# Designs tried in a protein design chat: VHH binders against Glucokinase (glk). Part 2

Target 1, 317 residues: Glucokinase (glk), of Thermotoga maritima (q9x1i0)
Amino acid sequence: MPKLKLIGVDLGGTTFSVGLVSEDGKILKKVTRDTLVENGKEDVIRRIAETILEVSDGEEAPYVGIGSPGSIDRENGIVRFSPNFPDWHNVPLTDELAKRTGKKVFLENDANAFVLGEKWFGAGRGHDHIVALTLGTGIGGGVVTHGYLLTGRDGIGAELGHVVVEPNGPMCNCGTRGCLEAVASATAIRRFLREGYKKYHSSLVYKLAGSPEKADAKHLFDAARQGDRFALMIRDRVVDALARAVAGYIHIFNPEIVIIGGGISRAGEILFGPLREKVVDYIMPSFVGTYEVVASPLVEDAGILGAASIIKERIGG

## First folded at step 4 (VHH)

Design m09 (from a08 with S31D D54G; framework vhh_ozoralizumab_d1)
Fold by ESMFold2-Fast, scan of step 4:
Structure m09 (fold): chain B 317 residues (1-317), chain A 123 residues (1-123)
Amino acid sequence: as target 1 above (317 residues)
Amino acid sequence: EVQLVESGGGLVQPGGSLRLSCAASGFTFSDYDMYWVRQAPGKGLEWVSEISTGSGYTKYPDSVKGRFTISRDNAKNTLYLQMNSLRPEDTAVYYCARESYDFESGKYTPDYRGQGTLVTVSS
């Protein structure tokens, strides 16, 4: 029987989700709502607070964990800036939610929350050395070493999506060229599909999508499974970029496990099979067999379980 | 307007079988991954199964793996869940959900919006 229940909030620009989670990581209740950023920050915060109270009604759940994108101050509970919330500047999110809910609220970066979710509830259970990547609109990452979240001197470490994998590659939103994010994110894949349409307009990717404007990673991997040459070409580029990045993480962190989640990871073995093979090409022989590369088992629940895991990490278990 | 209408639930004895259906409308069904999720009495939502647009990828949690099979008919805009060897713990309201991609977080989430269909497994 779980002693306490945890509340996890996965905050996004288009939707937010609130889950009630048992001490052992079972989702007991979950509500997802549109964020409606256009209605202003006070309305968004109010609706998050209302959803927290709805989900926790009648439950012993005194703690809330929130995973947020963008620049955060975890110690003071402040969202400094998020590109997807243009009117949010130094928002004291945890204080505002604590006032509205009567609960103690913890804030963490969403990618760090993801690796914590894996540590406490996912494929990272029982491992002290974990590297995790989430492949979505951008690429986030988190690292656990010696059983502790790696945050670095100023709390901004483990920006794994910004490792350079193609020095002369695409421009990244961070201002440099060839970052993993600029090659292997969902946004990067959409860009490759947009740019490829003129030459490869007969590809199955565009037939499955119905139009080049709608083509995305999902259509790419579905076409790749059917043997489409253009889809396989983009898949191979994504795999090579990921393999180079993962090889770098293996050399730096010597992890027991590399866990990959996010929308792109749902491609399954069309991605993971070639990735596991390609990583070996880029690592020193001494690292062969020292790690596993796996898909996140948390899937749909990753954001909520990650957010709930912030609580476990902050209160010691 | 996106609509998902679940059907096929009912009362069944342990060890029995049921096939759930979900009729989708208001969007291009063949463009979306689809899910089944369930909510047991007094418990939260639980992911039950997922299927890719072309049926090339399916996934199940250990609790139902080998017993449940998800399938789809894109020509009919219909999602199915074949449930075999049913157990009392499978008692729940079952919801059909479509993929919802949150481009800000880069996460695929289930978007369920129908009434659900109740499955009761009882002797």
Scores: ipSAE 0.000, ipTM 0.132, lowest interface PAE 16.6, mean pLDDT 87

Design m10 (from a08 with Y108W; framework vhh_ozoralizumab_d1)
Fold by ESMFold2-Fast, scan of step 4:
Order: sequence, then structure tokens, then C-alpha cells
Structure m10 (fold): chain B 317 residues (1-317), chain A 123 residues (1-123)
Amino acid sequence: as target 1 above (317 residues)
Amino acid sequence: EVQLVESGGGLVQPGGSLRLSCAASGFTFSSYDMYWVRQAPGKGLEWVSEISTDSGYTKYPDSVKGRFTISRDNAKNTLYLQMNSLRPEDTAVYYCARESYDFESGKWTPDYRGQGTLVTVSS
């Protein structure tokens, strides 16, 4: 692929970010703005296009990659539907942005963009078999096998957050019980902390947070590092759920590497140490030592780098 | 090493009262929810009572509610069960238990380690 600069757009419901990225994955310029979904789709699309032109001014950057939450049609560049954009139905996002910017625009689901970012710029470099998870408000994931993004028959495959890890566990928003997302997401942790307050109100978690309503994953892991018993109990439940899910991915995909990102992954070794140990309890002996479990190195830039990596994947790297 | 030592059991007539004690050592007692669990002859374990770390939360099954009272003294690392209006069906070995998480079932479960204390309610 010719040496050129890439434009990555990380589209969120609250904010969107546009980055100018070198072919080697270095962010050269970045602009973040409020999405203002309430102002309607035409205003949002216009402001994304204006920000693309601002970021790319004076630069040779003919391609844009955009990562979007929800259901997308990658071939036709359409956002079918997204919970973050309730007014958006079958929006031809890539065509609208191409008209306004004069650039060629590529669309992908944000979780798939994350694994592509890892493949091209992150911990997945040099690997042909990658499993990636993002632990945030919800849980998303993506899979690369034989060097190619796994999309499935209808392009909707690799819904890794919805594997069942606790058959009698909490109800998931997808309509089933005990999904990984229902146990190990930031939303799930907040729910456990609110439900636990009556019984465990003296926990350090609630003292650090100031109130049960403000208690979140950050306070949980901070308390767990200080040896708080209740925090360690919730941490252990999250670790067990993740270990069961990761073991399943190891059995199904035989990956070289499992990469975990998102806000919860910032907890570090209080999460990753026990997770690496617990995964071994759930896999067949033949899989021991065939994989690594690592934190995403991309941090705050993961969304932009993931979006830019869509360009490399579609054009041929 | 976690140790739980139950005491206070004995033979009592129907309608009588007993106070059970559990002396805890080898862990930070004030940081754990505590339970009383019982096992009647030839039957499985039955949960009897639960108390939070600061006594702000207590829970009982309907079979003992209004008759039994759980309490704790964190300064003495001691758990208590006051049993009133005892019935023949309360005959069991009583164990105190520390809260733990059972990864296989995905549930919070009592971890009992002591020898228990026998309560016999008979005329």
C-alpha cells in the first residue's frame, strides 16, 4: 500500500473524535467534539465532515475509516440502527461523508474496528489469530483468524460479549441470562455495587465513592487493591466470568493472543493476574501455553487507531 | 489458618431457649458477613441466619423468623445466635460460617469449618 496519511473517526453518542494517523499508527492530529445527537442526523454528519476537513487540511489523506456502534452494512456504508443514535435508520453515512469531504470513506462496527486496530497498530501486530475484547459500558469483541476479520455469513459474527458464562446469572439486555456482558461490564459492576449496598454498606468501595449511586468499577478496583473483602468478592466474580468466556474463545478459535481493552482493563494486574491463572482451570490441557492474555496498549487512542486500521484492512495494508 | 469454634449447644425442652457462640480466628472477622447453618440428622445443610459486617443487615428464613436472633461482637471476634421458643424440628448440629464465593455455582455461599455444636430439643 502507498505511504499516505489515514483519517480515523471514532463515532460515539456523547462525543466523536477525528484523528490524522501516519501509516505506522502515530497520531499526528486529533480533534474531539460533542456529538449533539439531539440536533439531528444532518447536523451530526455535517459536523463530522467539517472536522475531517479541518484535521486533513494541507495533508495527503484521501481515505477515511469510521467505527460506529450498532448494526452496520460495511459493503454499502450504511448505519442500519444504533442505540446511541435512536433517530438513525438506514443512514448512508459513507456516501454522505464522501459527498461533503471528497474522500473515500469506509465503515465498520466499533468492536471489529478495535480488533483491527490491535492487528495493525497494537498487540496483535505479527499475529494471524487474534481475539479482542473491550470491557466498557457493555462488552464488545472481534476475531481475526488466518489474518482476516471474522464477520460470519451476514457480517454480524463475533458477538463475544453475549456468550453465556453464568446460566442462572443476571438478565442481559439481549434477552438471555448470564451473558459475559451482564456480569463483567462496567454497567454490571455498578448494578452489583448498588444491589450490595444494603448488606455491604461499610465496604471501602462506598467510602471511596462517597455514595452508593456514584460507586463504579474504578472504586471497586481501588478498594480491591487495598484488600477490601467485598471488592475482592466482586473482582473474583468478574474474573471467573471472563475466564470462562476466554476459555471458550480459546477452544473455538485457538488464538495466538487474547487482547483486552476498554475502561475496566485499566485496572491492571489486580484483574489480569487472577484472570491468567483462572483461564487454565477451564481449558483442555492441549491448549495450555498456546496463547497470551494481554492488556491493549492503545489506551485512549484505541478508537481512532481502530478506525484508521479499517482503511489498511480494506485496501490491503 | 481460619478457625471457627462453636459452643452453647445442649439438650433443651420444647419452648426453651439456648444461646450459641462462635469464636473466630485467623482472619479479619469484622470484614466478613457471617452465617449460622444447621444440619438435622439425615438431612442436608439448612441456612438459619445471616448478619452483615456492621450488623446493619440481618436475614432469617420463615422457619426461624421471630424466634432466633443473630448478633456479633467485632471487638471480641464472636458471633451469637439467640434461640427462643425452640421446637423438636430445630434439633440439629449448628455451624457458624464465613461468607465465601463458590465459583462453580456462581453464588455467595457459607464456608463452615468448625466441629459444630449439637442442639437437641426433646422432652
Scores: ipSAE 0.000, ipTM 0.240, lowest interface PAE 12.9, mean pLDDT 89

Design m11 (from a08 with Y101W; framework vhh_ozoralizumab_d1)
Fold by ESMFold2-Fast, scan of step 4:
Structure m11 (fold): chain B 317 residues (1-317), chain A 123 residues (1-123)
Amino acid sequence: as target 1 above (317 residues)
Amino acid sequence: EVQLVESGGGLVQPGGSLRLSCAASGFTFSSYDMYWVRQAPGKGLEWVSEISTDSGYTKYPDSVKGRFTISRDNAKNTLYLQMNSLRPEDTAVYYCARESWDFESGKYTPDYRGQGTLVTVSS
């Protein structure tokens, strides 16, 4: 009997990726293209559909999952609006793709898709209570509780990156102060490095980067591994922010596992070691030993695998 | 410091061949996937080829597949690109790139550093 393959679409403002995925989560084929949002929504949708057909040519792959940033209507398959697509208003994305590809298309928010990827193909396998964070340009998150994706009353729940961890901290793009995203994202790290240059210009971070304008999270963690005091100071601030947020999620959701992915998670034990220790400082004694804090095993392909996982979640397989 | 120095470009007629080289220093070359990327006049960067650490995996876009071959010599810290059946549309500056984890996008991206080597395909 033929094995069904899954199609995952990771939709971004700069690029989009389409992957052909096996039932067990192996990437069999992957194509990445420029989104070219300036060419209009019809052109973008057409090229996504063409790429889906290209990737699935000769394969039994009747289902497509698509992860999108912004506000979505998952039931009707509509992108209400997206930060990277200012001209997209109530776009019936799944209907448009279904017409062009002949496939059944499912839509989900990209951060929710990430936790589904962990549930079906990642470190969340076998767990019914999962908290997942993705640390990149911004911070997104998703929650699975009792084996079900937590979406809330209007489907917009689990905005985990916007919990306040520093009440008098930096402004967040959401309009409030001290959100986890404003302290622990890659964007936040670049801001701290830019702001710190005048006082800490002799830091190894700037020597490794070549200039303050080029200094980023990579240079921060590389300098921290070498014992640079300024780098360790910023690393400790990021760890404290993450520990406070994770402690909050532990108290609220009582998860079996907290999975941290995204670009920053590849910093490794320079981040995870101190984080696991610091979380204990912020939780009630009754929660000690009830959870694990782990790095996502879904490396570069987390977006595609997350998108493909939407299919498994909606079909129940 | 990480350094990548490309060489081997030049003027070649359509249908001709060129072999590009990239001398790598300042890092453990054998531990990184390597890329060739190119930039044609007035266009953005285009990925040309990828090779894994042990040469067990190579990848090409359809535009060069069957015509270009990437290879590496880990003992010499050198990356190569053999280009056959060259076309005018292959005219570009070719850059050697090391894989680099982008902490913002969560993806491996080509990290190119050198001046590149110009390949001009014309009569």
Scores: ipSAE 0.439, ipTM 0.747, lowest interface PAE 2.1, mean pLDDT 91

Design m15 (from c01 with F100W; framework vhh_gefurulimab)
Fold by ESMFold2-Fast, scan of step 4:
Structure m15 (fold): chain B 317 residues (1-317), chain A 121 residues (1-121)
Amino acid sequence: as target 1 above (317 residues)
Amino acid sequence: EVQLVESGGGLVKPGGSLRLSCAASGRTFSDYAAAWFRQAPGKEREFVSAITWSGSTTYADSVKGRFTISRDNAKNSLYLQMNSLRAEDTAVYYCAADLWGSYWEDEYDYWGQGTLVTVSS
């Protein structure tokens, strides 16, 4: 018999992706489609199911893992609420998909799926103590300790993006000030660039972007590599926020590895070099040398591989 | 409102050292990037060194390797350690603070009164 293949669904507010994944983490087929949230939950669920069947056609792939943003009930397969899906309230997503596909479906929060992807297929392989952050539109994170996903008492733990790193910092969408997400997300960087335009309009960031409305993290890090002072100021703020958060995770979890992915991680050493140096300034001497800080190797496939990893975690490896 | 007060200036011989201090009130330095500028008689204000609120440092070529900027957020103070001082380092030294940590004088929101450093035999 052929080896079991896995189906990973990465559900986003703008697009969703479905991948057929080998047991060792190779993506064999991938389809990405617009989510079209405005067309309603029934349409979205139907199109996800159709894409699952398309990707798995002719394959032995009886299990589906799906990573979803927002509040989820992993045991019952329910999406309680997601800010990206305003009409979704207590949606029995796994039951709906199982009914439409004939497959066993597993649900996890997208950030928890990311750390599982790292554990099973990424930089976390061989590690029992992992902290993972994804730096995208927002900041998500997950923790594996003693080889198990840390979920907390009510299954909603490890909200790593919402630790306060600047007590008097920017307002976060969660309703508090100074969360890591409010300083170091792609959304936060775009806000800083728009707010800074009047004072720093001569910055290389805006020349590279062509306009302040188009300026984003890519232009910031490209300008920082060229020595642009405004870009370096924002980069340093992002690095300090990350270093304070990572130092806190090191003190709390004593991880073997801290893995950082998402779009912002693509900046590379302009981010990681200063980050590795700065973390040391915020940790107790006993923790120096006990961890590594690395970029996620999963890149654009992290969401699909994370979703597929839910299956491995649930059925046992 | 934020106020910055410099101290530590004085007369020193060439090759000597001085440590300047800048104390902030009204807000902590962790809310701001901070810098040292200097102005010699009859010259424009010149950038000397900056530290972002993260601790990343930058130095003017004229002082690189001789001066060290540092801060203590618990004491809400900024420092400039000046070694191997030269006659051309003679100037009034200003502490400056800005939320974004600019290296240009027109981009800093708060300035101290200045402290005079004279390097002479």
Scores: ipSAE 0.000, ipTM 0.152, lowest interface PAE 16.6, mean pLDDT 86

Design m16 (from a08 with D102L E104D; framework vhh_ozoralizumab_d1)
Fold by ESMFold2-Fast, scan of step 4:
Structure m16 (fold): chain B 317 residues (1-317), chain A 123 residues (1-123)
Amino acid sequence: as target 1 above (317 residues)
Amino acid sequence: EVQLVESGGGLVQPGGSLRLSCAASGFTFSSYDMYWVRQAPGKGLEWVSEISTDSGYTKYPDSVKGRFTISRDNAKNTLYLQMNSLRPEDTAVYYCARESYLFDSGKYTPDYRGQGTLVTVSS
């Protein structure tokens, strides 16, 4: 039998990427293009289909996996709604792409795709019980238990970014206070930096950024590595929030591994060292030593590999 | 009752400027990301701008980046869109939209929209 190649589509509001992936998770070819969401859904879908055909030209690649932000119907392949695509309402994405490419297309939520990427190609390989978080503009997550993706009764489970970690904390977009996303996302970090400027204007973080409006998570962690007091205060708040959330996931899911990806995870040991230490303060003694907390190894290719992993999950591996 | 009321549209010459306002009521405005979206005659909805709850994050498509600026005043429950260097292709009905949590889907969408305000860019 010729070895099957996989096509993964990482669909974002700003760019989309299409990768040709080997059965073992190597990126063989990759094309990234601007989404140009403002040009309408027909244009976006057409360009995704053209890119799929370009990437798969001359290859045995009959299946496409696509990870999409927002609300999806995985059974029927429909993108119901997405904040990244405000003109997309009940778009039959998989049918449209199948029609244009002649391939079988599978759809999943991008955060669920992320944990599948970890399961099949990443730090989750060999594990049947995985918790995964992606720390970006917002916070998404996914869970694998007993070797299967946890989707819940209505397919909407594992909204890990919306657990309450600070009961009197900042307002979250979900309409409540103190969610993990409201404290530990890139957006939350930018908010803390803007709020802190008046009192902490002499912080290294603002010197590195050049201005308070340009200050972000990268500048925060760079300043924290240099021992800046204000940066360390924000880092500690983010770590405490993450530790409380991760401790909750450990209690609920009893995972073998907790995998953290996304832009903020690129901070490395300035985040992960204190996080691993702080998690122990919030778990029952019986859970000590039952899990690992690690950075995602997939980095910039996490979206493509996650999307390709949808295929492996749906056709049985 | 959730209400979003847009204002500030009108007829303007190419190269001109307009400031749109959206007065929000019936919900905790400071808890929601807000959007401006537009619909040109005979076209679908097009995303124009996004702003986070605290104004710490804003986003624009290339078609309006550098020309349009989104802002909000949480104390006044008001969203704004400053539009500069207007072009005929900016002609559309502009809608203020709230991110909403849809219980059945468990996800966030720009769901609640106002009545819209017409912007016509013509000589």
Scores: ipSAE 0.000, ipTM 0.098, lowest interface PAE 22.8, mean pLDDT 87

Design m17 (from a08 with S100P; framework vhh_ozoralizumab_d1)
Fold by ESMFold2-Fast, scan of step 4:
Structure m17 (fold): chain B 317 residues (1-317), chain A 123 residues (1-123)
Amino acid sequence: as target 1 above (317 residues)
Amino acid sequence: EVQLVESGGGLVQPGGSLRLSCAASGFTFSSYDMYWVRQAPGKGLEWVSEISTDSGYTKYPDSVKGRFTISRDNAKNTLYLQMNSLRPEDTAVYYCAREPYDFESGKYTPDYRGQGTLVTVSS
């Protein structure tokens, strides 16, 4: 008898990954390919479908979950628009892939998929009240409350990266100032490092990077671990922004756990230690000790496992 | 085209050593952080080591720390992994991988372009 497997598709602007996942969250096969958005949507969708068939060959894997950035219609399986796919307008992605693969395809926003991955396979297992953030190029988030994904009236809720943490802070791509994403994303860190070069050109960050144009979050946290003053200043700004946002989520959602993933979470305790300490300064006393703040255990496979978790959520586990 | 070609794998006894090499072409090797990742039979990809563009930063998980050493030669566009005190649990296909030059790629995961080299640790 064939054993049921899950297929997770992590769709990015630069690369996409397709994984064959067991019911308990083990990745059995994985293929990553360049998205090549410039070749047009039909080519991209065809190559995704071919990769799905490749990883599912010889397996009973009737369901596909896809995490996509941008605005989606989860019920009808449509990508309305995405910053990563500027030529994609109201693309019936799930219908196109179902037609090409013969499988049932489910779509979700990538940040919502991330919190579902944590719920089903990650640090959120056993928890009914979860807040999850992914810190990458931008900042996404998702919320599970009472065991269910929080989607809001129009399915666009939980835009956690756009909470204002610095009222007079940097402009955000959303059109406002001081959003968490504008301060604590990898893009924001790179901007701070470029802007800081004039005054802090002797910082270890720039020595490690070789130039201010190449300086990024990795160089920042590496320099911070070595005690570089400028790196620690930027690290502290990022921590303060995160602590203010997380405190807000604690006040609004009363979660059992706050899970942080994405590339910046790879920094480890240089980020998480100060973050846990600073959050306490911004919450009401009644919330102290009611939550944990942890790094995602699904770092490298979070996208695939999140996508596969869409299937578990939609078919009832 | 980006090309990563791994070599140096083989059969080795527990406690033995192997040195893996990765020849890179089709991109400016000196501008990318580089990774070694491995996949044991029936398991997913596991990060093994990383090295910065100038070798000023290296990192290892606890499972290989003190036993494995990553290095690079930017003049030769070559990445190395020195593996000492090998254990049966180290049996895997080892892949050379690059991080995106643009750290903005959102995932910060290695670009798995290599074909892999098999390492079998068996008594």
Scores: ipSAE 0.005, ipTM 0.221, lowest interface PAE 10.0, mean pLDDT 87

Design s03 (from a18 with K59Y K104E; framework vhh_ozoralizumab_d1)
Fold by ESMFold2-Fast, scan of step 4:
Structure s03 (fold): chain B 317 residues (1-317), chain A 122 residues (1-122)
Amino acid sequence: as target 1 above (317 residues)
Amino acid sequence: EVQLVESGGGLVQPGGSLRLSCAASGFTFSEYAMYWVRQAPGKGLEWVSEISGSGGDTYYPDSVKGRFTISRDNAKNTLYLQMNSLRPEDTAVYYCARDYSYGEWGSEYDVRGQGTLVTVSS
């Protein structure tokens, strides 16, 4: 067992990032490039491979972990399809990258990679029962139970963002109404702020943003910290949705820890304080005190560290 | 109207020094972590340095640690990068960046300016 450096690839539709990571989870080098999906899959794969070689130059880094959105076949290293890559169908991504880099490449879904990052490098260290949730443009989640990643029969389990929290709520991109993602994602918050402008145009949110079109979750939580009533109203809706979802995860998985990351988690105690209080209202008394709800400590590094953690999970630490 | 405007780049000899500045406007500067990232010709964006909103914590990759110093003046909404012992491989366009707050993963940089070119050559 040599002392190895790990390579993590965070693959997005707009940008991709490649990081060189130490065995203990420190980012040693990071390079980000525009994905440029319109240039075709062969160009994208080539540039990912070139970036892998760039960050690993002169280093003992024989393994690559790559987190990808969409439906993946982790065993065969295939991206079946992804909304971010509409021309990608059954792409043998790990084989293509291995051929170009000479490295062993492992593939995982990006949300599953996030919970692995928490398990190996984050707040999940030392825990065998972890629920992790990323609150970003959409909402992803992953679950570790009995020390193992929960993938389900076909490897597509733990779609935590698509639990229904408001039965008559907003339409979700998955084709149903009231999913957690449709209420508590950054996209959902932007929608609520745009829709609210007619009635609440005097809100501090819109003064901070400069226009309703530019208003986002950051402006919402900044205004909420200053006591803005409209901002607090939207914050409370987001908190209630999250509390209902988290309570469901607590009942189903009996976790030791619920870890919440992604951009929205940067809000801090204006979100986490009310969330911890509200979860108690929705769980059975026997679950009170059996879990912690915490912000991800990885935040800015979560994608790269999650991707690197795929390697540790696959080769056994 | 969030804006970041970089300045201070130029041509320097190997071993020389430069100080870059970034003027920020349109947001509460002190509440955001700020970054310097660079792009060498034909390469991707490389992370160079990070500073917390308060200025109390700074982070660097090994390639620049000990040579570069990031700092900020929250009263002036300005970010700085002091670059010492410059090498030819430091040649790049340097960008001031805000972290991708409230986006996915946090690995994407939000709001980059037009950049400032640093050329290290004889």
Scores: ipSAE 0.012, ipTM 0.486, lowest interface PAE 8.0, mean pLDDT 88

Design s05 (from a18 with D57W K104E; framework vhh_ozoralizumab_d1)
Fold by ESMFold2-Fast, scan of step 4:
Parts: structure tokens; C-alpha cells; sequence
Structure s05 (fold): chain B 317 residues (1-317), chain A 122 residues (1-122)
């Protein structure tokens, strides 16, 4: 009995990756290419298809899962629009890829793909009630409840990064003030570091980065580990924002597990330790001990495994 | 400045062995997971191996598992790839790569070296 192999496509604005994945979630092959969005959608789609064929050459892999940022129509396989692909409007991505590859292609939002990856291959295995967050350039989220992906009435539910955590906080790209994404994303941290330079120019963050223009979340958390006051101040703001958001998800969804991935999660216990403590301050006593808050174990493979998990979700295993 | 410089590539017969090295500078080497990736003629960058910052865990695709071994010497800021039982399909430019930045979405490599060519042919 030959086992099914899965193809996962992780679309990014800078690069895209295609992985060949075993039925049990082992990465068998992974190929990365520059996205080159400036070359136009036809060129990008063609190169994605070529990379799918490279990865699947000589393999029995009839299905492709693709995780895309932005607004998607999962039923018809259309990318309506994406922040990373500003010239893409109502692109029939799955039809275009199926035509070029001869494979059955499934589409999902990248944050929803992430929670599916956790459900099928990650920390969500064995759990029917999962909340997942990706802390990257922006903040995405996905929810599984009763073993099913929560999509809402129009398939656009679980925009967890856009809950308001600071009513008088920074403006979010969504047009609202104080969203989790506006405070705790890598973009938000970078903005805080640039804005803070005049007052906190002596901070270790800027010495580690070499300049305020190069300062990012990595330098922030490295400085925070060394006890830098300014870095700890920003870290504490990020933790408070995350704790308020996570507390809200706990009250709404009553999850077994809250899984946090994305680049920022790589900070480790300098983030997770204070976060676990602070969440307790914002939840009702009846919820204490009903959940775990963990880092994604999929780490660098989360995008590929999430994309491959779309296939398992759509075909029932 | 962050730099990665690969060496050790060359022409080898099928069944032969090569050891690749990557000299890292400009960052705290022991704090980063490191990768070997390769690009065969006309193909994309294929993942070949991964190693944690401490060297405590390694990962390989099935195509090289048991034949290739990734290792690191954090005191010398050097990454290695021991390649045994080489096959014609292993012919590629091999790149040393550092883990992507905190803000990146997906499987992007933060920095790559200039590469070292491995040709497996009789």
C-alpha cells in the first residue's frame, strides 16, 4: 500500500517555498525561490508551478496545498487580494496551478494553514480546540473548535491579529487604532525602535544592530536578555498586548492549547515566560489551568507543513 | 557585516566523498540554526540539512539521510557538511545559509554564502 505524499506551497512576498511532505508530516524535499513580485503575476505563478514540478519529480504526489496571505475564496481557489501581492486581484490561483502541474490544488489563508499544520503535525495533535497565532511581519491567527477550522459566515473569521488591545494605541494598517498587530508584530517592534532612538540612543539594541535603521526584533530580544532597560520596556509592552489578546481568546474559545509561532516566537522564554504569567492576570479564575500556552514546534517548517495540512483537512485525512 | 564563505567543492566520482566547510563571521554563530541548501542546474534552492545553534539536533531530507552529515564547530565559527556515497543527482552549487530573521514569514534564508560547486561525474 503506497502512502500519499503531499505538496505544500508557502507563499511569501520575498520568497516562496515548496515542500514534499510525507503523510505523517516529515519534510522529504524543500525548494525555495525568490518571489520577484515586480515581474508580474503570470511570471510568479509560472515559477511556482515549475517549482512544484521540481519537488514532485518522480514522486506520487497528486495534491497541492497552498497558503496565501490576504483574502481568499477557498471554495473557488481565488486570491481576492493580498498585502504581499498588491497587483493580484481575483487571481484564480488553484486553476492556474492545476493547469500547469496536472495536480489538484487547494487554497487556504496562510494563518488558517498554520493552525491546520499544528492540528495535523504539530502541538495541536490530539486537540479539538486550538488557538494559533503567527507573530511575524504582521500577526495572523487561526482557530480550530470541535475539531473543525473556524471560518465564520463568509470564510473570513479568526482575524485574531486585529483585536484591539490598546484603545489609544498605534494606528494599524487595517485602519483601526490599537490592534494586537500594531503593537506586537515585527513591523510594530521595528517602528518602536526607530521612534525611540532620539530618547534611548544609548540602548544596547542600537549597539547590537549597528544603526536604528537596522534595529529589529532580534536585537530587541537579545538586548532584553542582557537586561537593557529600553528593550525590557518594549518587551513588556508586547507581552501585555499579547496577554490581553490571548485572555480574550481563552474567554471566547475555551481552547485546550494556544500555539504561538512566527519569527517573533523564536525569542523563546524571554517572551513566553512573562506571557504565561501575564495571561493569568486577565482571565476569569474558572479558566486558570484549562489551557497551555506553547511555542510552535514546527518553527521554520510551519509554512510548508501548514500548506500540506490543507490537503489532509480537505480530503479527510 | 554578516558573511558566510563556503569551500571544499570539486569533481568527484559516483560513490565518492567530499567535505564542505563554511566560515561564518559578523554574528554570534552559536545562537543561529544553520543550513546547507543546494541548487542543481536549472532548479531552485533545495534544502539539504539543518543543525541547531548548539548542535543538539539535526534534520535531513530522505534523499541525503544516512549519506550526508551536518556538523558545526562553534569555537571556530565553522559549519561542515560531510557528503558520502555521492550520486550524479547530488551535482549542484552548495550554499551555507543562516536562519531567517524574526520578522520573516515562511521558509526564507536570512543570508547565504556565494556557494561551492560539487560535480558528481565519471
Amino acid sequence: as target 1 above (317 residues)
Amino acid sequence: EVQLVESGGGLVQPGGSLRLSCAASGFTFSEYAMYWVRQAPGKGLEWVSEISGSGGWTKYPDSVKGRFTISRDNAKNTLYLQMNSLRPEDTAVYYCARDYSYGEWGSEYDVRGQGTLVTVSS
Scores: ipSAE 0.330, ipTM 0.715, lowest interface PAE 4.1, mean pLDDT 89

